VHH binders against BTB/POZ domain-containing protein 2 (btb2). Designs and how they scored, part 12

Target 1, 284 residues: BTB/POZ domain-containing protein 2 (btb2), of Schizosaccharomyces pombe (o74778)
Amino acid sequence: MSMNSSTEISQEPSIMKPVSSISSFVFNAGFLQGTFSDTTLIIKGETYHLHALFLGRSPVLLQKLIENNPKGDVHYTIEVETEDPYVTKESCLFVLSTLYCDSPRIPAEVNVCSVLAVSDLLGLDTLAFEASSLIEKSIRPETMESVIRFLDPNFEGLERLKMGMYPRFTSGLFNKAIQVMYNTLVSNWNTEYARLLCNLPFEVIKDLLESDKLTVGASSMARYKLANEIVKMRASFRKQNHIEGKGDESVVLAFDEGSRGIQLVHIAPGAESRRKIWKATSVR

## First folded at step 20 (VHH)

Design aa6 (from z4 with S31D R54H)
Fold by ESMFold2, fold request of step 21:
Structure aa6 (fold): chain B 284 residues (1-284), chain A 125 residues (1-125)
Amino acid sequence: as target 1 above (284 residues)
Amino acid sequence: QVQLVESGGGLVQAGGSLRLSCAASGFTLDDYVIAWFRRAPGKEREFVAAITGHTGYTFYTDSVRGRFTISRDHAKNTVSLQMNSLRPEDTAVYYCAAGKPSYWEAIRSGEYDYWGQGTRVTVSA
């Protein structure tokens, strides 16, 4: 600062208070407080006071803004309808906040599955792919049930599991989950995986337990015993929860598929009353 | 002077309820995000809940979601925390804070401009 330097307000912090940065002002005053908001956005009955300029960064919301031109009113009212239970108020707040930021990052405290759901709803493909990547990296015994439920929340079966509810982003997650299960099933089948294994489609259980990628003990008897315990657990679960009409499941030894292999068999309801012994004798 | 004052703490049995209040003087809560933090014995201070002053958006830590409700009263210039289904692990000194977070994580980080002195909540097993 020279003796004859002109004093500019922006260059003399002791004369004036600091001004907020653009990014800070936009996030706090804009997103959090709704300063100068021009749009009422409604998602699942919850109302958000936001700005068309920023919402237009979502292809879905941009289209709705264009379709709802206020024609002399300066306020937009737009609605996004969904029955998706993963679309929650907090996940909507987070995802909407990313429209007010450069290079947003998904923090650990948000539900990543819900972020993916809202990102898909709003057409935010980059954020949805980032969420899917985080879900994939999070797959472990402790999270497996929640990931599988996210892929198939309505218990539709194997084809839904393979695609998930958001196929552009969730296709392949089930295969990654199965890869993790090959390495973790033996240690977790009666604990972390107990409820999950009871709810998985029979075809998934069959493929998992018959696979040579699964290593169980020193002999095929160990695999047979494990498979039998899981089948018994599934049968008990169906009885306890009054799940009827699904038929019976059993495990047989199958010497025609490697050294002392197993086969899981499903007997459809009412189709065959007699127990069938396929190439192997039933073992207690 | 700018001041935040908490009230409503006390002793309650597990399963019970308490309502905390945070009153502001010297400024309007409408311009701020108002948060509750807590410090349990032997632990660091942790985020509990927050509400935006104008828009009323609410944020909760996972362990309290569905049990605690944060709300505001513009006429009284106060924020309240209704705590239901209390558990022994909710035992802590609860602090009210007000600030202007500039990014998502800052809402929960404890980087707030004004802090109250705290009110003690004890939940008996």
Scores: ipSAE 0.667, ipTM 0.892, lowest interface PAE 1.2, mean pLDDT 86
Fold by ESMFold2, last read:
Structure aa6 (fold): chain B 284 residues (1-284), chain A 125 residues (1-125)
Amino acid sequence: as target 1 above (284 residues)
Amino acid sequence: QVQLVESGGGLVQAGGSLRLSCAASGFTLDDYVIAWFRRAPGKEREFVAAITGHTGYTFYTDSVRGRFTISRDHAKNTVSLQMNSLRPEDTAVYYCAAGKPSYWEAIRSGEYDYWGQGTRVTVSA
């Protein structure tokens, strides 16, 4: 310690009020208020006033920023085009906000399917995988229809269901959904699953009801009765909604069939006669 | 003296509309997120909608999405909540709040710097 001379400034220790944390300032002043924004980002006609420094954490947006160099102006204008209905203003706000955070988390209140869609759009693979994981964990009777629709929004069929609309992140979700159905079908077929079962491809219904992984009571008769109820429900749905050209569905009781003693049969319009159906149902 | 004052509450029949207003005095709303919260009889205060002062980003709770519209008037230093297609469950005291949320979940939380006194909205069946 050296003593201060009489001509030198001498200070008492001071206590400062805390300066706003960097993370808080960046999120509020930066993301929410656009303070010092240098970039106009346009997604599906919606405008966001943001910062190239933070947007550069997205590989997709970084590439667009590099390609869109200002010509003596310090402002970028970039656009990301998409027709994806899951890309919404609110999901874009959430996903973009994660670029301004150190440790972002997907909160329960956001639409996780839309988060996955926007994350895929912006090349945010870690966030997209987290969203997919949350979708998988959310699969239950109450959510099953929405999960299946997310995988195949245009009713393309089994091959789309297997992959989903974002194959790198959604492949395998359908198999997980089917695994949940094996344990929940008997209790939910005429309630939570009623509409879903009417809209699933026949191939899925057949595989589900014939599978050894599905347990229905103690006998093959219980499985036959359940399968027949579901086929009746699907037929009634088609009639009520004037859906034609799908042919007929039936259940054959086959006691030595490895699929728990039943077989579901689909007869496309004009593919087989009534006589063929009669013969097939009477073979075993 | 910094103050937020709500107005526009009242009685309305189901299916009707009301427009709430929140006026700020002693500070500008441009640097704040402005939110509406409501407290229904016997319930805790819940988030309704929010708007960022400068950028105009909007946030809504699911039950009001498509029916309520939050907007900002820079010249009047006010925020409005246009409430359409009102339902009996929208009956509550509505509060205006202003703050600087520091993370995503804080936008919907009750952690705001300034609060108004509230305005009552009653929706009859």
Scores: ipSAE 0.660, ipTM 0.889, lowest interface PAE 1.2, mean pLDDT 86
Fold by OpenDDE, last read:
Structure aa6 (fold): chain B 284 residues (1-284), chain A 125 residues (1-125)
Amino acid sequence: as target 1 above (284 residues)
Amino acid sequence: QVQLVESGGGLVQAGGSLRLSCAASGFTLDDYVIAWFRRAPGKEREFVAAITGHTGYTFYTDSVRGRFTISRDHAKNTVSLQMNSLRPEDTAVYYCAAGKPSYWEAIRSGEYDYWGQGTRVTVSA
């Protein structure tokens, strides 16, 4: 009858220095240190030691807490499954930390796209909207590529770009990005911006160059010339970077009911450049 | 007396590795956030990495992410910074700090209670 002396590790109550505020206490002792944690949260294989009371501020986590503790256990173990590449450990830490705060601000050092992803995942709409707003405000020619990638990381096409990966929060961002690019191209076309265009998907370039918005202040011929220059630059870029298999791009002048337009055409790899003068048939 | 002592600094070639260690005496790191800061010549002190004493959460500045790893040894009451793929830009005096940040930005702000004397890391081209 070997008396397993349960060495009660007398956790000497670390005399917690009087924390100046409840907010400081819940952040430091609660979130950072996990003091009296009652919840193990797992996201993408990472473990967080948190508190159900604060996690209940997330509708998603609240539901999981309810579902996973039917017996009234003292400790919760919940897992949120996701394959979203924008859900990172750092973004999870930040977003989870906001559950311990009254009015969180998104710091500049935190990836705002990841914040949006995690916020969406956890049903934190206010934070998601804030993140979306920050993304929108960050849209510049220099950031456009990253925004486009965020909206369509799998290169699904224009429809995905328009909605983004989080439609409730990302719808409209593409249009904003395009508008910024239009303004940039119209006001100050230079080789630096052309370089940025080389990294954008064909569908984005097509949408951009075929838009009537680019004709504001420019002749149709000027538009064609610009489009052709961009196509050439993109081709050169692909060559220089040994990007193979994506085919070629060409600009075609389209005549529709007396108006001159341009159409960008993708030429599949191996398709003999049959200079097919594509007569833009007016889709009636 | 409460003390933090850094070690492991030295001269290394670009692409090389170093392991820094921060040893605490007079107190346990379990109740603290432990951070590494660095100061390059002519530059301000900047945040590098942090680890929470109990939960083991890690924080990194973007420039070191994927190259540096912060870890804690509870038994030895130490924190280590494994630095891989070192670059000349990583040349600095590296400082260990321990504190109890009360908000997110405080983790990186340098508002820590205890500081080491620093260890010099020089990365040659």
Scores: ipSAE 0.797, ipTM 0.937, lowest interface PAE 0.6, mean pLDDT 87
Fold by ESMFold2, fold request of step 21:
Structure aa6 (fold): chain B 284 residues (1-284), chain A 125 residues (1-125)
Amino acid sequence: as target 1 above (284 residues)
Amino acid sequence: QVQLVESGGGLVQAGGSLRLSCAASGFTLDDYVIAWFRRAPGKEREFVAAITGHTGYTFYTDSVRGRFTISRDHAKNTVSLQMNSLRPEDTAVYYCAAGKPSYWEAIRSGEYDYWGQGTRVTVSA
């Protein structure tokens, strides 16, 4: 007599469902489905049904839970306000999910810049630093514009670029980006870097093109030609986009015994009676 | 006895819209994450969108974000995928799946517990 062809084989699985592990139950039933949730969290108008026990692992959320100390109410309603465009619904879901996990990692599919923004918002310093490290490791010609824009989304200029919008975690990323540009500018200035170079502050363009860390051919004429094309590209960009009040830019040959074979000159708005002069410096 | 049945596939012109539906029988979708996957001709199956049954959290692959909307109907025990602004590269067999992901990456993986038979979507240029 054989039992290998029972009536239930096609209609029911041959195995019983296993009891969920603690970690699996916490992630699926807890985080994803909100089972036994005791907290309504609101971020940028989006609602999350979560658990105070796990949310308390965020210093920011813990403070809000303590401040909303209900005297018999078993349900919290807390809100985190922000206008930060990098704080997105999917990145909030990811970052909040890390409160329900032991040793979470940042997967390739999430926007790492948005993870950094949400991590900063929620006081999750370790995750924010990990996100910053991933951004730093990702810096290359294809990502450069995105990284620079993340550091200075409102085109505020050099001081913002140096620190970024989250200084505790983004300070120093700009310097790393500039080091990559020294080795990649010549091959990418009119392609991957074209729009980026049009939007960078003059001070950055000047330091980049005058630097002895940048190699452009074997002569100062090659560097002069590249710098002049970039300056012209920037001027055309400003004209096409009706950007006024930024003054003029030009490139001159510099005659001195330094690595500086060119000088980029900026005539500030309203400085028509006094121009920066081209100056040779040498000591005999 | 659980079963997922997709419907709503067909032929549509580029720029058009189509609504897929996934009906569940033998269980309540509230306890599951419900996802749509697709397999384009000559391609591997890829994640499209997911929704958590009870909380309604939504997840999308980047190529469909803003064009596709996943939603659920508790009373009918169904999940729908509204597909707008369709492109020829959206042509695929679309599969409904239900499961209980236990970590973040599992939401987008193909390791769901239950699968439908698929419904074909063709987008002509």
Scores: ipSAE 0.680, ipTM 0.896, lowest interface PAE 1.1, mean pLDDT 86

Design aa6 (from z4 with S31D R54H)
Fold by ESMFold2, last read:
Structure aa6 (fold): chain B 284 residues (1-284), chain A 125 residues (1-125)
Amino acid sequence: as target 1 above (284 residues)
Amino acid sequence: QVQLVESGGGLVQAGGSLRLSCAASGFTLDDYVIAWFRRAPGKEREFVAAITGHTGYTFYTDSVRGRFTISRDHAKNTVSLQMNSLRPEDTAVYYCAAGKPSYWEAIRSGEYDYWGQGTRVTVSA
């Protein structure tokens, strides 16, 4: 035994190790490692070992905990069902981690569209609005196709585009995207927007190209040439991808209040349909 | 006392596969997040993948998602990185790291407590 041993507490102040911060311990030991987990949460076949106290900060998960907590149970097992392809394993991990944090922020490396989807699923309205705001701020030529696809992943058309898949949070994003397109179409139509323009509903293409909010050169002829290039590009796309039954599209020189000297027309499939369309377009 | 040793690096042709292993000694992986980072010639070290030791949650950088799979073996106290569909851009020295991230962004940062020496992966064009 040592003469200088300080093992006697009454003669030496207690020596204590520093305690981990609450936030560090809760995130690492709690969320990441599942220390003292009391809940098995299942989303799309993936299992998460978590804590009812923190999960209860989600209105959706709280309700499920209440519904599935028979008297005397020590462990919860709850499931959230979804077929949403934007609900992914990593997006679930991020959104669930925000329940373990005081002031979570959406970092650049996460897919904000997936964060919105999971936030909507779990009733986390503040996080869902924050995700929607980030999507809106990110709308530019290089992101436009991904934003449009997020709003209408199944190519349902204009009605879906206007609302998106999460209407409380995505309504209005399409209008913002169109506003950006008015200012960026001319310089991006054959590059960043090429594939997007081929996949957009005819009604959207028509409204874009006929709108007085779009400026194309100094004359109606510049707009006519651009519109014809886009119509040709769409026709080539349909041929290349064996897309049948959509009929033909064309551009006509015209002048009225609803156009900038052009009109885009859609001709239903077949020669008979084309002749009927031409009669209607001459009335203007 | 804590030691991380990488193995499994080498030369492989594009489209091929390679399996990296990280053996932990002096601790159990259950208490740590184990991550792979890589450094391409002339570039900064970047995050590749991570796995939580106890719960098995996995994290990937976008460029490797779907091609790389991180997994753990509790009996061997190892973490593996299965690398499929390799590209010339995957050429780098791969480092295994262990730590206790205290917030979301820390999982992907280079602020890990322990690091291995690295294993070189070369993908021929």
Scores: ipSAE 0.655, ipTM 0.887, lowest interface PAE 1.2, mean pLDDT 86
Fold by OpenDDE, look of step 20:
Structure aa6 (fold): chain B 284 residues (1-284), chain A 125 residues (1-125)
Amino acid sequence: as target 1 above (284 residues)
Amino acid sequence: QVQLVESGGGLVQAGGSLRLSCAASGFTLDDYVIAWFRRAPGKEREFVAAITGHTGYTFYTDSVRGRFTISRDHAKNTVSLQMNSLRPEDTAVYYCAAGKPSYWEAIRSGEYDYWGQGTRVTVSA
C-alpha cells in the first residue's frame, strides 16, 4: 500500500499586481512597449511601433491610415515626410505619446519649439497652440534671439519673421517679442541688453528702433541717441568678431509731416557715406 | 531574486570614454524601461538616459545628448551606457533602474521598481 504523497505544489497565488489604470496601461504597454502594435510609422527615418486606433486622433495620420489600407492589411506602414529641422526623434516621441494620453502637459525638459513643429506636422492643433503659448511666455530679452531664430532660421526677411515657420501658430510671436524688447529698452537700458541686440538681424533692429512705440525720454533726440549708440555697438561687435560682408548701419533723423522719427539705413560696402538727407517720399 | 548589477565605472581623464553595463538577474528586461541615473557628490539624483525594452526608444537628458548612448542586449539581458567625451561634471555614482512608467514624466522622475547598487565614475580634469 504505497502512500503516493502527492506533494501539492502550493502555487503561491501570483500576487496579481493591481490592474493598472487604463491610462497607465495604454501609455506603458501601448506606447512605450508597443504591445500588439499594428502600425509602423516612419518619420525622418525613425521607426515607431504604434496603434492605428490612437493614431486616428491625428487628422494627418488618420488620412494616411485610410489611404494605406486599400488591401485590408492587418499591419499599417505609414510614412510622414518632412525636412523640418525642428522635427526630432525626441519631439516625435513626446508628441506621439500624447496620442495615448488625455490632455498631456508639455514637460519643461522637452523642446517646445520642436513640439510645435511636430504638432503642426501631425495636425494636432490643440497641442500646437499650447506650445505656441509657452513660447510666447518664454519671451525675454535673453531669449529673443532664440525666438527669432525659431521664427526664421535663415532670416529670409521681416515678413517671414512676422508669420514664423508655422503661421497658424507663430503669427504674432515676433510682434510680442518686439514689444518685450521695447519695454525693456525703455525701462532698463544697459550694456547687457545692448549686447543682445548685436546678435539680431538688421531688419529686426530697424523695426525695433523705427517704431513709434519706442518712447525714449519722450524726445526724438533721445531716441536718435539711443539708436546711434546701438548702431555703434553693433559696428564694434562686427569688427571684433570679424564679421565681414555686412554693410554699415546708420541712423538718420526723418522728418515726416508732423512727426519726427528716425530711420535706420544700411550702407553697402564701398558706398561713400554721403550724408544723404533722405527725404522720406510719402509713397502715395 | 531580482537584481540589477552595474559595472564599468572607474577613473578616466576628461575627454575620455567609459562603457557602463547593467545586468539583470531574476527577470527579463524586455518588458521594462531601463534607465540610468547618476548622483554627484552633494547633489540630488538626476536622470541620464532610458531605453524601452521592446521598441528600443531612447531618452536622454540634455547635458549628455550626443555624448552618451544607451543600448540594449536582449540576449545577455543587459543595458549599456556608452559615455564619450566625458567631463568633470559627469563625475557621479551611476545607477541602473528598471520599471514600467505610467506617464511621460515618470520616465525621468526615478519612479522605478528595481535599482542597482551603483558604479562610481570619476572624471579628472
Scores: ipSAE 0.776, ipTM 0.920, lowest interface PAE 0.6, mean pLDDT 87
Fold by OpenDDE, fold request of step 21:
Structure aa6 (fold): chain B 284 residues (1-284), chain A 125 residues (1-125)
Amino acid sequence: as target 1 above (284 residues)
Amino acid sequence: QVQLVESGGGLVQAGGSLRLSCAASGFTLDDYVIAWFRRAPGKEREFVAAITGHTGYTFYTDSVRGRFTISRDHAKNTVSLQMNSLRPEDTAVYYCAAGKPSYWEAIRSGEYDYWGQGTRVTVSA
């Protein structure tokens, strides 16, 4: 009577893989993989497979969803048109991904200017403000040119610089940039700022160099020397790049009620250098 | 058995091109994010590129943008990395990885489920 000891193979309880958090599932299966996507979103020719429920968090996308579902179709096709060069595929992916998250943070690896652009496009004001704040914090000599270009990509002038391309979010960034320049210009004018100074409007250069906020030292002569070198640099740049019609720039020493300052003067093209002795009008 | 196998590495001159391939066996890449990482001598592993298995979304590190292209072949269950305009600084062992990132930063952090053994890319000056 051979007792066949039935080795009960103890089925090790299948360790149920911990159910991923809702946030993890929504991000991975929802956003990344587009599982059960009900919405085709097109931006600048790129297609995104998304979910209307989450897209509704964008006022712009919500409106488009409403407009494009008159018959109660199961699948939405919406298109957001833009010619904004700062709207990129990567920035769209990131910003769209934030619609699947509770409190998204802008990572350092993501272009914050592009995030601002896409956020503005999609009506995501909170994210746009956050992006703007990060841009402001990033302003330094090494980033100054990129920030200025973001504010005025086409170098339209001072008013555009002041407002930026997204006035609701970029207004004031120029002023912050100028403040940084007041403190850093002397050490960076011929290096980090060289190209920027050559491309900035005369009015900006004038205000910058004539400002008492500019840290040049205790000597009016030092300020004059700096201004003169910058004017020469700009002139050389215009010559080298065959930029015609902008006229000439010069620096003069100005005396007002015992204070020594400088004045930048713009000479229009074709204007006869009449040495007009500028009488220092006492600004009362 | 689940396996990722890299191929296509080698020696190339600066400005040259290579095409890396990652082949998956034992599972489908459709449900995964597939990423390339690289490790240069004396440096830490860094993210290069990623592609989502189903939606085809692509992610790149800034240093390779415009030069490298990641693509997927569903029929072959492979992912490729076309590397153009190679530079000496691209010299590294390149690894293929597959995973299911749960948040944005995880795509680049190296938190992947499966890894290949790597393929060596050497770019000469």
Scores: ipSAE 0.845, ipTM 0.948, lowest interface PAE 0.5, mean pLDDT 90
Fold by OpenDDE, last read:
Structure aa6 (fold): chain B 284 residues (1-284), chain A 125 residues (1-125)
Amino acid sequence: as target 1 above (284 residues)
Amino acid sequence: QVQLVESGGGLVQAGGSLRLSCAASGFTLDDYVIAWFRRAPGKEREFVAAITGHTGYTFYTDSVRGRFTISRDHAKNTVSLQMNSLRPEDTAVYYCAAGKPSYWEAIRSGEYDYWGQGTRVTVSA
């Protein structure tokens, strides 16, 4: 009577790994790993393995998906062309990742300017506005040059500065920058702002230094001295960098009935530096 | 047994290069995000670089961008970190980690499932 000891293989209950939240799954398996990717997206030569369903959250990508799959193919190939230098692989990864998220936040480690650029490119207005807002909040003496360069990377001038490269989102940033400068110029003109002031258009410098909003010591003389130092700094910069043909700049004291101010004057190349004390005739 | 093993650390002069390798045993790296972290003497552990398994997406900390390159070898089940233009500030113990980040910040947070023992990199002035 051979007792067949049926070794009950105690099936250890397969500890069902807690089903990750849909958000976690979508981010990890979907975005990071590209599981069951149905879309190849190419931006600036970089390839992303993504999902059309999530890409459809971008109006730009949605349109491209519609256009590129008229036959209902299983796999989409989409290319977004751009020459925008602020569109980077890192920013693309981040912005694309946000399509897999319910409420994305822009982390501090990501370049916000690049996020704005990619968001604009992909028609992600909410994210673009958020990026713009963060840029605005980041404006300080230490970041000012970077912000200004972002607004006008090609040094096109005042009009570009006012609009930025993404007018829907960057319009007004220059004004905010100028407002910060009104309050911080005196303390930073020869340090954090030195290079910036040398590269800004004359019109901007003029408006900045002549503005009553500029916080300068209580005397017109203090403003004059500051302006004169900045003009000298700019002149020195032009000389050192062999920038020719820009003419000269000068500061004059302006006397109007009851108010003392300054006026910045641009002297065209070849024009006799007539130190004309330009009497600001009060345009009545 | 799941294991990550780092190799390739050593002494190098400033401006020199090293190639670190992370080898996995007991699991496939393709299913994970692989990251390099480093801990300098007296400092906190910091994120260096990461690479996704299948998609090959790469992530870098700003201080190493353009100098370091993370890559993977699927056949060998390894991830490498090519470090060029090394600086004294790059001196640290470098750790390889494998995980499945569930959100963007998790890629850099150090919330990984598996860790190596680390390899020491010393950059002399």
Scores: ipSAE 0.848, ipTM 0.948, lowest interface PAE 0.5, mean pLDDT 90

